# Ledger of designs, part 6: miniprotein binders against USG-1 protein homolog (usg)

Target 1, 336 residues: USG-1 protein homolog (usg), of Azotobacter vinelandii (p96199)
Amino acid sequence: MSPAIDIAIVGATGTVGAAIVEILEERDFPVGQLHLLASPASAGKSVSFKGRNLRVKSIEAFDFAQVRLVFFAAGQAVTRQYASQARAAGCMLVDLSGALPLQQAPRVVAEVNPQVLEKLEAPCQVTSPASQVVALALALAPLRPLVRWRHLGVTACLPVSSLGREGVAELARQTTELLNGRPPKPRFFDRQIAFNLLGRVGDSDTAGHTGLERRLVEESRQVLDAPELKISVTCLMAPVFFGDSLSLAVQASQAIDPSAVRAALERAPGLELIEPDDCPTVIGDAVGQDVAYVGRVRTGVDDACELDLWIASDNVRKGSALNAVQLAELLIKQGR

## First folded at step 25 (miniprotein)

Design y5 (from x3 with M95E)
Fold by OpenDDE base, look of step 25:
Formats: sequence, C-alpha cells, structure tokens
Structure y5 (fold): chain B 336 residues (1-336), chain A 97 residues (1-97)
Amino acid sequence: as target 1 above (336 residues)
Amino acid sequence: SEDQLMELFYRFLRIWFIAFRLMRQGDKEGAIKKLEEAKKIFEEFKRLDPSNPEIKELVKKIDELIEEVKRGDPNALEKVEELLYELFEIFYELEES
C-alpha cells in the first residue's frame, strides 16, 4: 500500500471541493489527515469523510507545512493568494482554478498527457485544466495518430454550475418565476437565462474574445501538445445546471476515415462512444459519470477532411474533481 | 443562512440529476442510493428550519419515492420530477423571505 499522505483541499465547501472529498473516499486514496479549508465566511461547516465529520477550517490560519498535497478547488484569487505559501511549505499542488502560469503548472489530463508529470521538479505543481479542455482532450487525443490537424473549432455550451452556486440559484429562480407565470427578474445574470442561450460567458476583450475562450485555447494547445494548432472557441451559457456540451469541428490535412475514428474512440480511456442511433446528453449520460461521452462522429457535409464530434461531460466530476484526484494518484505512484 | 440553503440546494440538484439519470437507465440500486443521499440533504434542511412544514413534507415524499423505486412503480420517475418542482418552490420562498 502506498504510504498515507496528509492532504488539504482548498474550497472544500464548493461543488468541486466536495466532489474531491467524495472521490478520495470512493477510490480509497491513501489519505492520512484530510484538512478541509475554505474562506473565513465558509469555515465551521462539516463534511463527511470515511464515516467521520471533518470540520472546515479557515485557510487564513492554516499552516501548509502540515500537508504534503494541496488541492486548490476555489476561485483563481484564492489560488493566487495561497499557492506560493503552500509551495514554500513544500506542498505538491494540484490547481483546478487555472490561476498558475502554464509553464509553472502544466495542464494535465490523466488519460492524455500523464508523461508531463514525470518531468516536474519537486515540489510538483500541476493544473487540472478547464473542464471543457478535459472533455475535448479525452476525445481528440486518441485521434492524434489518425489525423493531422490544421484547425480546431469548438462550441462549448456551459452549465450555470460553471459559474458556481449563484449561477445555479439564478437559473432555478428564473425557472420558478416563469413556470409560475411571473417575469424572470435577473440578479446574477444581466438578462434571462432560463430557456435562453447566452452567446458569451464573461466580458469580452477589445478583440471580442472572453477570458475563458482564451484559456480554453491555451490549455488545449498544452494538453494536446499542439502549440501551433489553430483553435477557434465560442463559449455560451446554456440553461443547464450541470455538464459541459461541446461541438467540435476538426479540419485535417487529409481525408478522415470515420470507422477508424470510431474504433479509436471505443478504445480511448476516460471516454465512452455513443453510436449510432443515440446522441449523448449531459443529463441523460454524463452527470455523475467517470467518463466523458462522445457521439455524432461524422465527416463534414461536403468536406472529407472535416471531423465533427459531439461531447457530453460532467464538469464537476470527470472534468474537474476526478481528473485532479487521478493526477494526485499518478504523482504518488511516481514517489513524489 | 442563505449561503447554507444555497449549498444544500446545489448538492440536492446534483444528486437529483444523477438519480434521475440512473432511474431512466434502469439502475434501481444506484437510484435508491442517490435518493438516500438526497434524503440526508432534506434532513439537513429540516435542521435549518425545523418549523417549516414544506420541508417536513419533502422528507416524507422522498421516503415514499424510495419505496416506490424499490417496488418498481412506473410513476416513480414522474414523482422525481414533481419533487424537483416542489424543491424549486421551497427554495424560491426561502430566498425571498
């Protein structure tokens, strides 16, 4: 048995933090002491772990020297504030926020680019990329031997849970108002989200791109080891509580064999192919699962060099918490 | 606190969607497990507001639903949907209070 390690989870009261606790238990991760950390406002809550109630502590008073591994499952601001302190204490870091620089904390998907972990210097820092990057990388990585990519187009339909609890509350409230014959009153969103698609998530820069869209491009290039890959991304907000839904369009340098693509996807780790008469959905298939779901494998209508895919993935589980735990498992196996 | 309510509601919604998927897929055992997790959340809600009659009724409804799923009641799926709407109403009322 690998020796037990002491662990801290920052953002343990958040959705992703709570899912990390659950997955550590489910996978029988070799946990010594588990320290649950949150903001002072969220401290004092209790979370169940292996039949024990663990008290959530304030991060402000926490000595990181007590743990070997820290999961950063809070907002980017919290990661930026405490990651340097945790590193100075000798902690390995798994960041889920994306706040750490690409070169200092490489983005890793356990099934896609685990070899990156072997090159990390101690104390290791790794990032679990955005959940959309996890999903698209799981689908595209098995196709690397088959397809030379020239361009990747991504349309990402985000759940309101990608914006945290406030997004979930807003969708629920607006839905309740509409179902009761009342006009929706936007509070968290600037407009109606219930039964509506928002063509932009967050603010756009002067070039018209959002911070999330830029992040998806950068992290996808790193995870796929494709620095020169042309990528276009549109992120939209869907009236969906949980799960990422992605439409991918890959332009290849040569004609694509859909049968070879299907065969590669069927063997791909962390992925399930749904074919041919069904199409995966976040609610029907992906929510609460350990794998991403891929379907609608086809070439372009008039372009044999185009590959189109549809992906449904749990943004909280496989897209975040499970990938982070898998990264930690790999680091421990390497004797880090 | 509003924050505690929001947390419980969020946790419930996630469990509910998983339970609903499992029910649709015919995984009765998995669905029951998730409904038992949902019951624990309702018990936490009940602890936050022990005087709320709607929360007490939700606890009864989840118990009835678990028994219906155990029996293979064809209406159990519809009751899961109804329970979600009731929870949305309770959440709305608590947020506006």
Scores: ipSAE 0.441, ipTM 0.791, lowest interface PAE 1.3, mean pLDDT 91
Fold by OpenDDE base, fold request of step 27:
Structure y5 (fold): chain B 336 residues (1-336), chain A 97 residues (1-97)
Amino acid sequence: as target 1 above (336 residues)
Amino acid sequence: SEDQLMELFYRFLRIWFIAFRLMRQGDKEGAIKKLEEAKKIFEEFKRLDPSNPEIKELVKKIDELIEEVKRGDPNALEKVEELLYELFEIFYELEES
């Protein structure tokens, strides 16, 4: 058994942070001391770990020299504030926020590009990419031998849980209002989210792209090792509590064999193929799973060089917390 | 606090969707495990508001549901769905109070 290591989880009270705690327990991760960290406002809560109640501490008073590994499962601002301090204390970092630069903390999906970890200098810094990037990379990486990509189109239907607890609360509240014959009163969203699709997530820049859409492009190129890949992305907010739903359209340089694609997807690690008589859903298949689900494998209606896919993935588990724990497992296995 | 309520609601909702999936897939053992986790959340809710009759009823309903799933009751899936709606109503009432 690998020697136990002391760990901190920043954002331990958040959705992803709590899921990291659960997964560390489920996978019997070699945890020594587990330090749960949050903002001062969220400090004082207790989280169960291996039959013990651990008190969540304020990050402001935490000495990072106490741990070897830090998970940053809070907002980007928190990562930017504390990552340098944690690194200076000699900590390995797994960032889930995406706040660290691409070159300093490369984006890694455990099943896709684990070899990137071998090249990291100590103390290692790695990013678990956006959950949508995890999902699409799991589906596309097995196809690299089969398909030369020219363009990737992505439509990502995000759950309200991607915006945290407030998004979940807002959808639940608005739904309850509508079902009770009351007008929905937007509080967290600027408009009705219940039974509605929002065609944008976050603010758009002067070119009309959101920060998330730009992040998905950059992180996808890195994870897939495809710097020249043209990528178009639309992120929308769906009235869905949990799970990412992605429609992918891949333009290849040559005609695609769907049977070869299916065979590659069926053997792919971290992925399950649902074919041909059904299609995966976030509620039916993906929520709480360790794998992403792919289906609707087809070529374009009028283009044999187009590959279309549908993906359902748990944004909290496989898309975030599990991938982050897998990255930590790989780092420890390498003697980092 | 509102923050504590939102946390418990979120945790419950996540567990509920997983339990629902497991039930639909025929994973009885997995479903029971998740429902037992959900019960602990309701017990936490009950500790926050021990006088709330609706929370007490939710605890009762989840206990009944666990037993129904254990028995392989065909109506257990429908009761899981009903439990979600009841939780939404309780959450709404608590948020608007």
Scores: ipSAE 0.491, ipTM 0.806, lowest interface PAE 1.2, mean pLDDT 91

## First folded at step 26 (miniprotein; from x3 with R24M Y85W M95E)

Design z2
Fold by ESMFold2, last read:
Structure z2 (fold): chain B 336 residues (1-336), chain A 97 residues (1-97)
Amino acid sequence: as target 1 above (336 residues)
Amino acid sequence: SEDQLMELFYRFLRIWFIAFRLMMQGDKEGAIKKLEEAKKIFEEFKRLDPSNPEIKELVKKIDELIEEVKRGDPNALEKVEELLWELFEIFYELEES
């Protein structure tokens, strides 16, 4: 049994922060004092934990010496502003924003590359990667011994919940407007998302790639320990509320044995292989679950060296909060 | 507040989709538990506009749905979808008010 530790959750009123609180309770994480932190506007709100109501405090006045572990779930700007203070106070950090450099806070998926945690200098800094990277790594890591990969193509269909409760509200609002014969009034998106697809998520740089697309490339290489892997990524916003859906196309240097692939996926931790004649969906399978779902496993139409598959995963739970809590569990079990 | 309305809507909607999945999978006890959780969250919507007759009516319809699921009523899945649309319209109305 691990000794109780004092914890701060930065972004505790946001969707991912709330999920972290829920998962800490569900998994009996050895929580001592739990400090819930947010902006001054959110301060004073109450969040339930183990039958107690905890007050949310402003991060501005918080003394990080009070805690041993900090989850950063409030976006990149907040991580950049406070991470150094927390580390200087001796805290372990689990960042979900991706704001910290890959070398400083490596990306770890609990079922894929947990050995990275053993090599970190105390106090440890680690990043739970983008939810799409969590999902693709769960599916691709078991396949690493089977083939030498040359290229990976990713199309990631993101739900509006990837932008938090405001994204969810906007899709619901626009859907209601359109089905009642009213013009949509975008308030959060810059255009109509209901009954539409937006082929870009976030601003593009001068080379035409978004920050999220670059994040997926860099984090996937690190998590899969594949620095030479060429990765093509398109992230789109889909008119769905919850759950990431990914199309993956793998190009290998040799013919792929589909039976060996399916056998590896069947035994992979954190992953559920769907029946051969079915396709996983976020509504029917993934939302609310602790595993990612994979299906549509097949070789290329004209290329035995190509492998194609589809993933459905809960972007808030397995893709974000659950992986982050699992990383904290691993750190505690190592005596960190 | 507007932020509280969005947070309640997010939580309700997420639990509603989980309940729907459990019903499609035939897990009636799990579905009932999630519908009861959704109702509890929707009671908080009621505090935001206590005199709203649509909110009061939806609470009653959720209770009726829970009983239909307990009985194994074949129309329960259709009713879940019908109530989802009513939820969207109520949320839109509350957000405008």
Scores: ipSAE 0.545, ipTM 0.846, lowest interface PAE 2.1, mean pLDDT 91
Fold by OpenDDE base, last read:
Structure z2 (fold): chain B 336 residues (1-336), chain A 97 residues (1-97)
Amino acid sequence: as target 1 above (336 residues)
Amino acid sequence: SEDQLMELFYRFLRIWFIAFRLMMQGDKEGAIKKLEEAKKIFEEFKRLDPSNPEIKELVKKIDELIEEVKRGDPNALEKVEELLWELFEIFYELEES
């Protein structure tokens, strides 16, 4: 048995932080002491772990020298504030926020590029990429040997849970208002989200791209080891509670064999291929699962060099918490 | 507190979607396990607001639903769906109060 290690989870009261606690228990991770950390406002809550109630502590008073591993699951601002302190205390870091620089904390998907972990200097810092990057990398990585890619187009339909509990509450409330014959009053969103698609997530820069779209491009290039890959991304907010839904269009340098693609996807770790007569959904297939689901594998209507895919994946579990725990398992197995 | 209620609502909603998926897939054992987790959340709600009659009714409904799923009741899926809407109404009333 690997020796037990002391762990901190920053953002333990958040969606992803709570899922990390669950997955550490489910996978029987070799946890010594588990320290649950949050903002002062969220401190004092209790979370169940292995039949014990653990009290959430304020991060401001926490000595990181007490732990060997820290998960950062409280957003970018919290990672930027405390990551240097945790590192100075000798902690390994798994960041889920994406706040750490690409070169200092490389983005890793456990089934795609685990070899990157072997090259990290102690104390190790690694990033679990955006959930959409986890999903698309699981589908695309097995296809790299088959064809050379020229361009990747991504349309990412995000759930409101990607914006946390407030997004979930807003969709539920607006839906209840509409079903009861009341006008939906926006509070968290600037407009109606119920039964509506928002064509942008976050603010656009001067070039018209959002911070999330730029992040997806950079992180996808790193995870796929494809620095020159041309990538187009649109992120939209869907009236969906949980799960990422992605439409991918890959332009290859040569004609694609759909049968070879299917055979590669059937053998791919962390992925399930859905039969051609069906289509995976976040609610029907992906929510609460350990794998991403791929379907609608086809070539372009008039372009044999185009590959089109549909992906459904749990943004909270496989797309975030599970990948982060798998990264920690790999680091421990390496004796780090 | 409103924050505690929102947390419990979120936790329930996630469990509900997993339970619903499991029901659709015919995994009754998995669905029952998730509904039992949801029951614990409702019991926590009841502890936070013991005077709320709607929460007491939800606890009763989830207990009945678990037994219906165990028996293979053909209407169990419909009752899982009804439970979601009842929760939305309760959450709305609590948020607007």
Scores: ipSAE 0.560, ipTM 0.828, lowest interface PAE 1.1, mean pLDDT 92
Fold by OpenDDE base, fold request of step 27:
Structure z2 (fold): chain B 336 residues (1-336), chain A 97 residues (1-97)
Amino acid sequence: as target 1 above (336 residues)
Amino acid sequence: SEDQLMELFYRFLRIWFIAFRLMMQGDKEGAIKKLEEAKKIFEEFKRLDPSNPEIKELVKKIDELIEEVKRGDPNALEKVEELLWELFEIFYELEES
């Protein structure tokens, strides 16, 4: 057994932080002392781990020299504030926020590009990419030998849980209002989200792209090792509590064999292929699973060089917490 | 506190969707495990608001539901769905009070 290591989880009271605690327990991760950290406002809560109640502490008073590994599962601002301090204390970092630069903390999906970890200088810094990048990379990585990509189109339908607890509460409340014959009263969203699609997540820049859309492009190129890949992306907010739903359109330089694609997806780690007569859904298939689900494997209607896919993936588990724990497992296995 | 209720609600929703998936997939053992986790959340909720009659009823309903799933009751799936809506109503009442 690998020696136990002391760990901190920043954002332990958040959805992803709580899921990391759960997964560390489920996978019997070699945890010594587990330190749960949050903002001063969220400190004082208790989280169960291996039959013990651990008190959540304020991050402001925490000495990072007490731990070997830190998960950053809070907002980008928290990572930017504390990552340098944790690094200076000699900690390995797994960031889930995406706040660290691409070159300083490469984006890694455990089943796609684990070899990147071997090249990291100690103490290691790695990023678990956006959950949508995890999902699309799991589906596309096994296809690299089969197709030469020219362009990737992505439509990502995000759950309200991607915006945290407030998004979940808003959808639940608005749904309850409507089902009781009352008009929905937007509080967190500027408009009705219940039974509605929002064509944008976050603010757009002067070019009309959101920060998330730009992040998905950059992180996808890095994870797939495809720096020249042209990528278009649209992120939508869906009236869905949990799970990412993605439509992918890949333009290749040559005609694609759907049978070869299916055979590659069937063997792909971290992925399950759904049969052609069905379609994966976040509720029916993906929520709480360790794998992403892919289906609707087809070529373009009139273009044999187009590959179209549908993906359902849990944004909290495989898309975030599980991938982060798998990265930590790989780092420990390497003796880092 | 409102924040504690929101946290419990969120945790319940997460567990509920997993339990519901497991039931649809025919994984009875997995579903029961998740429903037992949900019961713990309801018990925590009951500790925070011990006077709330709706919470007391939810604890009873989930216990009955667990036993129905154990027996393979054909109506267990429908009752899992009903439990979600009952929780939404309780949460709404608590948020608007």
Scores: ipSAE 0.566, ipTM 0.832, lowest interface PAE 1.1, mean pLDDT 92
Fold by OpenDDE base, fold request of step 27:
Structure z2 (fold): chain B 336 residues (1-336), chain A 97 residues (1-97)
Amino acid sequence: as target 1 above (336 residues)
Amino acid sequence: SEDQLMELFYRFLRIWFIAFRLMMQGDKEGAIKKLEEAKKIFEEFKRLDPSNPEIKELVKKIDELIEEVKRGDPNALEKVEELLWELFEIFYELEES
């Protein structure tokens, strides 16, 4: 058995942080002391772990020298504020925020590019990429031997949970208002989100791209080891509570064999193929699962060099918390 | 605090969607396990606001629902949906208070 290690989870009161606690228990991770950390405002809560109630502590008073591993499952601002302190204390870092630089904390999906972990210098820093990158990488990585990509088009339908609790509350409230015959009153969003698609998530830069769209491009290139891959991304906010839904269009340099693609997806780790008569959904298939779901495997209508896919994945579990725990498992197994 | 209630609401919603999926898939044992987790959240709500009669009623409803799922009641799925709606109303009232 690997020796037990002391762990901190930053953002333990958040959904992703709570999911990390659950997954550490389910997978029998070799946890010594578990320290749950949050903002001062969120401190004082209790979380169950292995039949014990653990008190959530303020991060401001925490000495990171007490732990060997830190999960950063809060916002980017919290990672930027405390990551240097945790590293200076000798902690390994698994960041889920994406705040750390690409070269200092490479993006890793456990089933796609685990070999990157072997090259990290101690104390190791790794990023679990955006949940959409986890989902698309799980589907595309098995196809690398079959298809030489020229371009990747991504339409990502994000759940409101991607924006945290306020997004979930807003969708629930607006839905309640509408179903009770009241006009929806936007508070968190600038407009109606209930029964509506928002064509942009966050603010756009001068070129018209959002910070998230740029992040998806950069992180996808790194995870797939494809620095020259042309990628177009549109992120949509959907009236969905949980789960990422992705439409992928891949342009290849040669004609694609759909049967070979299906056979590769069927054997792919961390992925389940749904075919032929059904199409995976976030609510019907993906929410609470350990795998992403792929379906609608087809070539282009008029282009045999086009591959189109549909993906449903849990943004909280496989897309975030599970991948982060798998990265930690791999680091420990390597004697890090 | 309002923030604590929002957290519990969020946790409940996640568990509810998993339970609902499991019920639709015919995984009765899995669904019961998730509903038991949801019950714990309602008990936490009750601890935060012990005077709220609606929260007390939700705890009773989820207990009844668990027993209905155990016996294979054909109306259990509908009652899971009703439970979500009732929680949305309670949450709305708390946000507007």
Scores: ipSAE 0.561, ipTM 0.828, lowest interface PAE 1.1, mean pLDDT 92

